# Designs tried in a protein design chat: VHH binders against Serine carboxypeptidase-like 19 (SCPL19). Part 1

Scores and structures below are computed, not measured.

Target 1, 268 residues: Serine carboxypeptidase-like 19 (SCPL19), of Arabidopsis thaliana (Mouse-ear cress) (q8vzu3)
Amino acid sequence: SLLVKSLPGFEGPLPFELETGYVSIGESGDVELFYYFVKSERNPENDPLMIWLTGGPGCSSICGLLFANGPLAFKGDEYNGTVPPLELTSFSWTKVANILYLEAPAGSGYSYAKTRRAFESSDTKQMHQIDQFLRSWFVKHPEFISNPFYVGGDSYSGKIVPGAVQQISLGNEKGLTPLINIQGYVLGNPVTDKNIETNYRVPFAHGMGLISDELFESLERSCGGKFFNVDPSNARCSNNLQAYDHCMSEIYSEHILLRNCKVDYVLA
Positions, changes and structure headers below are counted from each chain's first letter, unless a header gives other numbers; Kabat numbers aren't used for antibody chains.
F, E and O stand for the ipSAE by ESMFold2-Fast, ESMFold2 and OpenDDE, each averaged over both directions (binder to target, target to binder). V2 = 0.75 x the mean of E and O + 0.25 x the DockQ between their complexes.
[cut] stands for letters that were removed.
Atom coordinates printed by the task and the answers are left out, and those that the model quotes come from them; centres of patches stay.

## First folded at step 5 (VHH; from t9 with L99I)

Design t12
Fold by OpenDDE, look of step 7:
Structure t12 (fold): chain B 268 residues (1-268), chain A 124 residues (1-124)
Amino acid sequence: as target 1 above (268 residues)
Amino acid sequence: ELQLVESGGGLVQAGGSLTVSCAASGRTFSDYAMGWSRQAPGKERELVAGITWGGSTYYADTVKGRFTISRDNAKNTLYLQMNSLKPEDTAMYYCAAHIKYGLGYRTAEEYDYWGQGTQVTVSG
């Protein structure tokens, strides 16, 4: 592990404690998971500990650190070819919590696998790997074993976080050490049930005033309230969905308040 | 691993229509966002159209209003309906997939899986 005292783009020493490192996991240690650990700026010994899992899957949890709930953000909105300046955030969760930003699975950020086989991953495998990572990490950080522990994540991590919590709990029940003081989990804009979420896009659009009452009513009548995997033979429903698509064509459907760009940018 | 197999390509006259299909196998098709890219000789591969797992669609400016991307999750199949075809639409058309969420638009290089392609030739 490494204690990071300064960063390019940040003037002076970091005013918070940042540790980075690798943890070896897997049967033969063929997976190396990289992490960023930011200690609580209030009381590390008593404040909660959270592992944060960025979605994607495969996105680095550095995104959590820089774009979500961490202590740093980029100044400005565009990269100009020079080292981008960094600033402190006022809303950082690290003001009251220890946060472990994990890059998982292998291939995310600086995390890697030593073999092709070890590089293969699944949601289930990732859940297990997270538990393995934590067990190993806690051995090297025993001072945090007793801290109330939470699993956090966003986006696709909605598929991972509950399962990871379950794996941790099961591991505890099986007597795995150290016992992890798991208290719960937190999710931001999570992926949950794709069908429910997909279906809700139409009423959501209507609720946000992106489609008319008339179109919404037509959609409900013709599609029977099911707006995904529609039978192509239902021409009326299909046509109404096309009208819906037309209305949404200039809208960034992932976030209707953001610009519709080819590349998603998280605004600080 | 996800396997993708394109079909439906062929020779068509300018102004004509053609539908290409992509059959997916090996994994859950509905988990993936899908796209069509094309590559003409001597040109770089470009994204033509995309459809997310949730059904959101996007198109290159060059094909907007003419092409329609759709998916049938029950059949594990991706479609591209191409209308009002032009000679400049001539290219190898590739089916592509990615499993990333939170990114509405993707470049051709950002897809994780590719088919072998189906040739579309539009005669002037």
Scores: ipSAE 0.006, ipTM 0.203, lowest interface PAE 11.3, mean pLDDT 89
Fold by ESMFold2, look of step 7:
Structure t12 (fold): chain B 268 residues (1-268), chain A 124 residues (1-124)
Amino acid sequence: as target 1 above (268 residues)
Amino acid sequence: ELQLVESGGGLVQAGGSLTVSCAASGRTFSDYAMGWSRQAPGKERELVAGITWGGSTYYADTVKGRFTISRDNAKNTLYLQMNSLKPEDTAMYYCAAHIKYGLGYRTAEEYDYWGQGTQVTVSG
């Protein structure tokens, strides 16, 4: 692995910890999966850990790092054949969470296979490979074993994210080590509410410290753990979801600091 | 395990043509992405052409339209046809290969196996 001190296009040393590397997986180590790892800027020892999976044609895991929830963004919209300048994003999940950005399957970004058989992939094989990656990664990073763990990804990762959670859970049940402290998963673009299934996003926001314990408990009580397609006659659940949406919208519109939402937004 | 041996270099007049070839021995040639690089004295090594195991090709801008890369998987041989040669094309030409499925074939850093090179000199 490599601790990265600077990046092309960013002036000066990075103000956050970035690690890159390969993890060998598969029988005989015939797949090499590349990753980026950004430690939380707040409290990496206790903050959540998430693996972020970016799907879609031609998009590497660096897309999650640069376009979704990481600490950097490109300046400007025009591509001229060279890497555009980079700037810090004032709104980043890595201010309060540790995030792994995995390049999978082989052929994504810098990830590769040593044989054609290992290069051939299916959704089921990819789900298993993510579990293998994590077990090996945690062996090399034992300080993160106890952190609350999440699997996340954009809408292109729709089947892969929940399937990976299932593989991790089955591995834990079978006694594979190290045990992974899996708490849940999130699908969709984290900066737009339209691409995220609300039922999973609410617990995720609570686990990341974006909403208060009081608001989350009120949502659970009034909505019964179902945060989408709610009964329109259930005014208490509807009001709590409006408070949640308002809180999340204010955090993003301010672009200056992550805040905990209070229960009094629920009662408005 | 894979060994690459270039041949066909030599002295040629400007505007002329030359074909260099690379014989591969060892493991199965057809599984490799292949390329040609060149290095002139005092310059860094430059990949001028690449070809995948499936036949897709890449050319550096400095050689597009003049050079043609090809492979014969049955003969385990890689070729570079060089036409309209210029004095600036004078360099040692190296054959290169890698078997990292999913990686590219467009930069020298992607290649793991290299030949000893064949000298191409363009006068005039």
Scores: ipSAE 0.081, ipTM 0.493, lowest interface PAE 5.2, mean pLDDT 76

## First folded at step 9 (VHH; from t14 with S30D E110Y)

Design u6
Fold by ESMFold2, look of step 10:
Structure u6 (fold): chain B 268 residues (1-268), chain A 124 residues (1-124)
Amino acid sequence: as target 1 above (268 residues)
Amino acid sequence: ELQLVESGGGLVQAGGSLTVSCAASGRTFDDYAMGWSRQAPGKERELVAGITWGGSTYYADTVKGRFTISRDNAKNTLYLQMNSLKPEDTAMYYCAAHIKYGLGWRTAEYYDYWGQGTQVTVSG
């Protein structure tokens, strides 16, 4: 692995820790998966750890790093030099979380396979490879084994993300080591107009300190642990979800990980 | 199913102003971050403005200070007010929606719902 202190296009040393490297997976090590790892700026030893999966066109995992929740973005001016210029973003999840950006499957970005058979991919193969990657990665990074762990991804990685959580959970149940402290997942798009993923995002937001203990307890109690397709006549749950939505809209707008939310509504 | 229909495009003189609109049907805007992207022939799409469900905004550097995005959730309508228009602003302008809780609302490639576009032509 390589600890990166500077990047082409970014002026000066990086104000965050960036590691890159490969993890070999498969029976004979015939797949090499490349990753970017950004430590939390707050408390990497105790903050959550997430693997972020991006499957969008023309982008591998670097789209998460550069365009979604990572600390860098390309500047908006035309660049006629050797590399595009980079700047820090106004918000990043890596201010309060450790994030691993995986390039998968083989053939994405810098990830590759040594044989044609190893190069072939399917959704289920990818889900298993993510679990294999994580267990090997944790062997090399034992200081993160106990951190709360999440799997995340955008709309292009829809079923891969839940499937990877399932594989990790099954691996833990079978006694695969290191045990992964899996807490849930985050997806960019819902199965329905009300996000099915909300059941995972609410505890995630609480665990990251984005919402208060009081709001989280009220949400769990009033909504019965189900935060999508909620009965509109349940006034307590509806009010708590509106408070949550308001808080998250402020956070998503520019400073996603810098505020704790308060409930501004009178609870029923 | 969310459907987006743009209107208000046309021919305008350099230095002039124009407002384009986007109406939603089938769904309300409440659950979406919304955006305007533009594409000139042979060019990649450029996200020029975005607005969250709570009203916070993003602007590309190429339009900052000249363009204003706004939304009227009661009418399910998104607007882009374009002032001080330049010939380089000539493009097809697309309304787009990004789901709530998705983190890529400042990146055109993560938008799922798109309109058919409205042409804006700026002559000098």
Scores: ipSAE 0.000, ipTM 0.161, lowest interface PAE 16.5, mean pLDDT 72
Fold by OpenDDE, look of step 10:
Structure u6 (fold): chain B 268 residues (1-268), chain A 124 residues (1-124)
Amino acid sequence: as target 1 above (268 residues)
Amino acid sequence: ELQLVESGGGLVQAGGSLTVSCAASGRTFDDYAMGWSRQAPGKERELVAGITWGGSTYYADTVKGRFTISRDNAKNTLYLQMNSLKPEDTAMYYCAAHIKYGLGWRTAEYYDYWGQGTQVTVSG
C-alpha cells in the first residue's frame, strides 16, 4: 500500500488521507485488485466504512472518487490538453465516512489478472471476489473491522451490490474471518430489473410533466400499461409511443435535466 | 469562543526532545479538529501536524517520524512530542483548531482559532 500525499493538478498536499494499493485474490493470487481508500475526515474510528463499486461494468471507481461522492473534482468542464486542475468538493461523503473505492473486476482501472482465465469474470464471480478482497483488506486494516460497514455503488452495480452483501453475510455465517460488520447497502441510479425500469419510463415522464395527461391516458389505455416489447400490430399503442418518443427526443434519458447529446459527460 | 494557550517551548540542543502543549477552553474540546503550525522568521506559516476529531493524524514530510501529535479530550489538551530536533525546527509553534467537519487537518488557513504561540529554539 501507498499513502498518497499529493496529486497532479492539486496544489499542495492533500488535506485528507488517501491510501492506494493492491490486494491479491484467488486461490493462486491470479487477480490483483486496486483500490483507493479515503479515510474519513471527521472520525475514522467511529464513522462508517463503505466500499464503493462503480458500475459500467468495468468502470474504474476513481470515477466515484472524482465524479460522484469523493473529496476531489476537476475544475471546469472541459479538458484543454494539459494536466487538469483538481479542487476539493463540498459534498464529499468522506466528510462523514471512510470510503474504499474498489476497481473491480480485473480490467477496471489498474486492476488486472495474471492469466486470461483469471481475467474472465461474471457478476457472480465479482461478488465472490469482492468478499475475498474485503477479508484480505481487513486483515491489513484491523482498525476498521469494527466500523459499521456498507456496500455502495451506482449504475450497473445495482446488479452487484446486493449480491456482494449477500456473499459477505454468507461468509460471516460460515465463520470466515475477519467477521465483517455489514449493516446494509446504498445504490445510486442502479440497474435492477430492466423490464420494470423500462416500463416505468412512461409514468415517470408523466410524473415529471414531460408528457401530457392526455397522452399518458392514451398510452395507458392503448398499451395496457405495458410500454416495452409491445405488439407491433397494436397500431394505437405504437402511435402513442411514437408521440412519447417525440416528447423525449431532446431529453437525455439517463438524466432528464440534461440535453440529449451525442457525448455523455455524466457518470453512469 | 475558543481560547488556545500554548506552553512548553524553550531552548534545546540539536538531537534533543521537547513536548509542547496546548490548553483549550471555552468550548468542548472534542468538537474540534486540532493542529500544530510553525513559523520561522522570514518564512510562511506551515502546518506541522494535524489530528481529527477521531484521532486521525497528519504530519508534514519534514517532521514525519520525529514528531507525534496527540490529544487528551478529558484534559482539553493538545500535545506535540518533538524528537530528534534540528536547528531548522526553530520556530514559533502555534496551536490551531476548527470545527468544520469534512476539512480534517487541511492547511493552516482553514483553522479558525489560534493560540499566541510558544517559541522553540534548537541550537546547533
Scores: ipSAE 0.000, ipTM 0.200, lowest interface PAE 13.5, mean pLDDT 90

## First folded at step 10 (VHH; from u6 with G54E)

Design w3
Fold by OpenDDE, fold request of step 14:
Structure w3 (fold): chain B 268 residues (1-268), chain A 124 residues (1-124)
Amino acid sequence: as target 1 above (268 residues)
Amino acid sequence: ELQLVESGGGLVQAGGSLTVSCAASGRTFDDYAMGWSRQAPGKERELVAGITWEGSTYYADTVKGRFTISRDNAKNTLYLQMNSLKPEDTAMYYCAAHIKYGLGWRTAEYYDYWGQGTQVTVSG
């Protein structure tokens, strides 16, 4: 592990404690998972510990650190060809919590596998790997074993986080050491059921006043309340969905208060 | 390997409508953000429409209100309904797939899989 005292783009030493490192997991140690650990700025000994799983899957948790709930953010929204400047965030969860940003599975960020076989992953495998990572990590960080522990994540991690919590709990029941003080989990903009979520975009738009009552009622009648995987032969439903798309064309669907600009926005 | 095959292109008069389709095979279709790009002779390829795995859509300013992107995950097929076509819409239209669950789906350069394209010609 390495204690990071400074970063390019940040003037002076970091005012918080940042540790980075690798944890070897798997029976043969064929997977090396990289992490960023930011200690609580308040009371590391008593404040909760959270492992944060950035979605994707395959997205580096550096995105969680820089774009979601971490202590640092880039100044400005565009790259100008120079080292991007960093600033402290005012909303950082690290003000009151220890956060472990895990790059998982292998292939995410700096995490890697030593063999092709070890590189293969699944959601279920990732849940197990997270548990293995934590068990190993806690051995090297025993001072945090007693901290209230949470699993957090966003986006696709909505499919991983609950399962990871279950896996940790099961591990505890099986007598795996150290006993992890798991308390719960937190999700941000989570993926759960894609069809349900996709379908709800229409009633959500109506609820937010982005489409008229008339259009919504027409959509409900013509589409039967199902707005995904619509049968192309249902011309009336298709036409109404086209009208819906027209209404939403200038609105950023991931954040309806933003314009649908060419530049993409961060979901978190 | 994910394979994409476009169809439905052709000659249409200005003001007309056309629907192009893209059949996907080889991988799970609904795990990918999908897009339609077009390239006219002597011009750069541009993303005209995109749709995420969650159903979020994006349209280029030049096609907003006229084009509609949709997907049928059960049929592994992507569609682009083009209405009120203009001569400026004349181009080779390509179906593209973004990386699985990846960010940057509004950027054409980040798409990893492309079809052979289908030609759309709008006469004035």
Scores: ipSAE 0.006, ipTM 0.227, lowest interface PAE 11.7, mean pLDDT 90
Fold by ESMFold2, fold request of step 14:
Structure w3 (fold): chain B 268 residues (1-268), chain A 124 residues (1-124)
Amino acid sequence: as target 1 above (268 residues)
Amino acid sequence: ELQLVESGGGLVQAGGSLTVSCAASGRTFDDYAMGWSRQAPGKERELVAGITWEGSTYYADTVKGRFTISRDNAKNTLYLQMNSLKPEDTAMYYCAAHIKYGLGWRTAEYYDYWGQGTQVTVSG
C-alpha cells in the first residue's frame, strides 16, 4: 500500500487520506487489481464503506475519484487545450463515507494479469474477481470489516454492481471469510469529461512511478499537454504516445511488472 | 443451498449413446446457468457444455455435434445427451451451476456449485 501525499495539478499536500495499492487475486495470484482508497473525513471507523465500480470505455476507477463522488475536481468543466488544475470539492461523498475505487477487470487503468487466461475478461469473471478482491482487501484492513458495506457504480457498470452483490452474498453463505457486511448497492450516472481524464492519466502515471521521467518529459514537450485527438502531422507526439501505450500495455502482453519505462521506447 | 446429484452414467460401446441427468434441489433451479464438465484420470477438468436459463448453449469443440445439453426448469433437471460416443469420452461427468446474470457460464472456473459426478465408460 502507498499513502499518497500529493497529486499532479493539486497545490500542496492532500488534506485527506488517499491510499493506493494492488491486491493479488486468482488461483496462483495471476491478477493484480489496483485501487484507490479514500477514508471518510467524518468518522471512518463507523461510517459506511463503499466500493465504487466503473464499466465504461476509456473510463477507469480514477473517473469515480475525479468526476463522480471523490474529494477532487478539475477547476473547469471541459477540456480547453490544457489539463486544468485540481481543487477540493465541498460535495464529496468521502466527507461521510469511506470509498474504495477499484480498477477492474484486468487491463483497466493500472490493473493487469500475468497470463493470457487470467487476462480474458467477462462480466461474470469481473464479479468473481471483485468478491475475491474484497476478501483479500479486508484481510489487510481488518478495522473496516464491521462497517456497513455497499457496492456502487455508474450506469455503465449497472449489471456488474448487482452481480457483485450477489457474489458477495453467495460467498458469505458458503462461509468465505472475512464475512462482508453487505447492505446493498447504489447506482449513479456521473457526467464525465473523458478528454480531461485522458490528459490527466499520463501525469498521474508519472506521479505513481509507472512511467519514467524521460518518457513523461518527452510526452509533455512533444504533445504540449494534449494526449487525445492528436494532430497526425505531429510525428514526435504520435511516436511518444505509441511508446506510452506500448509501455502501459507491456504488463499483460510481455507478462512483466513495470515500474519505469525506459526513454529508449520513446525513440523507437 | 443448491444441491446437484448426477445419474445415468455407465458402460457403453463405442458409437453408442447415453443420457446423463442432474437433479437440482434446495434453491430455485432457474436462477442458474448450468453446465457439464468432465475429467478423465490424469487429465484436467474440461467444460463440455453449458446452457443459460434462457436456453442459449455452449459446446466444447471436442463434443460439438455429438452432445446436446438441455434443461427442464419445471423438473429442476439438467440433461446431457451423448451420441456417437468414443473411448476418449470416458470420464467422470460433473453437473455445475453458475449465477443467473453472470457471463462466466462458458468457463468452468466460474461455476460455484458442483455435483459428485457420474462415471461414463466407453469401451472399444
Scores: ipSAE 0.000, ipTM 0.159, lowest interface PAE 16.4, mean pLDDT 73
Fold by OpenDDE, look of step 10:
Structure w3 (fold): chain B 268 residues (1-268), chain A 124 residues (1-124)
Amino acid sequence: as target 1 above (268 residues)
Amino acid sequence: ELQLVESGGGLVQAGGSLTVSCAASGRTFDDYAMGWSRQAPGKERELVAGITWEGSTYYADTVKGRFTISRDNAKNTLYLQMNSLKPEDTAMYYCAAHIKYGLGWRTAEYYDYWGQGTQVTVSG
């Protein structure tokens, strides 16, 4: 592990504690997972510990550190070919929590696999790898074993975080050491059930004022509350959904405050 | 555990050709990125060539155009064809298994498994 005291683009020493390192996982040690650990700026010994998992899958959790809830952000909006400047954020969760930004699975950020086989991953495999990572990490950081522990993530991590929590809990029950003080999990804009989420786009649009009351009522009546995989023979429902699509045509579906462009603005 | 055994080294005249081989055992050969490194007396070990499990190749500037790395997964064997050999190519040649997917695989220090080496001597 390495204590990072300065970063390119940040003037002067970092005003918070940042540790980076690798943890070897797997029976053969064929996977090396990289992490960023930011200590709480308040009381590291008492504040919660959270592992943060960026979605994608395959996106580096440095995105969590720089674009979500971490202590740093880029100055400005565009890259000009030089080292981008960094600034402190005012809303950092590290003000009250210790956060492990894990790059997982292998291939994310600086995390890597030593073999092709080890590089192959699945959601289930990732859940196990997260548990293995944490057990190993805690052995090297025993001072944090007793901290209330949470699993956090965003986007695709909605598929990973609950399973990771379950895996950790099962490991505890099986007597794996050290015992992890798991308390819960936190999700931001998560992927969960795609059918439910897709279906909810219509009432969401109505709630946000993107479609009229009249259209929404017509949609509910004609489609019976099911707005995905509709029967093409239901002409009324189909027509109403076309009207809905028309209303949404220039709006980015993943972020309704953005224009519908060919470029994806979401980190997945 | 993966074991690597090099063969094919020997004495060759400048301008000549030689092929060294590396037999892999203990694990499936096709799971690994592989490489050839060499170490001359009094010099540091250097990566000569690398090949990924996908078939992507890398060559050091000193051997580019003269050496060819290849693999036969069915035979669990790695090869290095060396043409237009020079006295400065004289070294112990080592087979190595890698390694870091996508990052740093062009650096010898990141390889995890090594053979015992085969000696290549090029006379001037």
Scores: ipSAE 0.000, ipTM 0.269, lowest interface PAE 10.6, mean pLDDT 90
Fold by ESMFold2, fold request of step 14:
Structure w3 (fold): chain B 268 residues (1-268), chain A 124 residues (1-124)
Amino acid sequence: as target 1 above (268 residues)
Amino acid sequence: ELQLVESGGGLVQAGGSLTVSCAASGRTFDDYAMGWSRQAPGKERELVAGITWEGSTYYADTVKGRFTISRDNAKNTLYLQMNSLKPEDTAMYYCAAHIKYGLGWRTAEYYDYWGQGTQVTVSG
């Protein structure tokens, strides 16, 4: 995992702790789920812990972090070629809660799977993956095991949220450890422009150092700053997005965490 | 089987400091949450400090800022450093362990493995 001290677009050091990382889940560790974690500004050791689930195709945990209840917002509402400025929002839930923003299922945002079967998705599979993610995450963050725990999400995730609570409860009953101190769930209905959010994923990955300057510049040139609903006839953009997806899927491969990804310009 | 043996108790003047130790044997305690409980005559047992396998700590309000729990997994030893001791701290101090990766490490009732205790007496 990575403790982030500053972000592109936000002036100065972050006044909150931001952790990002991957948790391996599945039978053989064949799914890698990416997350953002923000501690409560008030009292992280005693305040509630919540996992926030943002549902829907192309929607990632960044929706919760940047457009719903997190401490940051983009100042603009349209991508203009660079990472737009970030500012603190006055209405963050992280003022009084620890919030874990999970990118699920595999294939959402930076989350990926190593096999075709591991990429298979259903609401039931997603519910199980959330439970598996939490058990593994708590092993690495035992200081939060005793905090009152909630599952939250938007209206798209309406059945996922109660279903995840049920899976956590069943896991506790089956004796899966660590036992999770589940207290309940919260459903919201945030208004989010998915095209704006989706379009910022690539420059955000670049700003976090997850992809190389070369790959990012190739993406910008070939895709014209639009990384969603890509014209299939634009082969350069499509190939660069495939390279981006490959890079993100290899991020937990041996030694990839120690260096930025590079574009592979293999000519046949 | 995990066995726990405390040492380092004794008599100390109020305002003084003392460190008690707990040696674990039979297996390593690397995957266990560990804790210190105390019991004075006529009082119920109180969990004063706990520490997880990853190093997260808990302290009872009565000892926050004065006591420090630590673990040395290489030596299989748990420590409690007690500073600014008060007569109210007089008690038998017990080393304890929870189950592997268990949630109940902040609650004395969930500890399964206990030592024999070491007496700490604070005069006043």
Scores: ipSAE 0.000, ipTM 0.137, lowest interface PAE 18.3, mean pLDDT 73

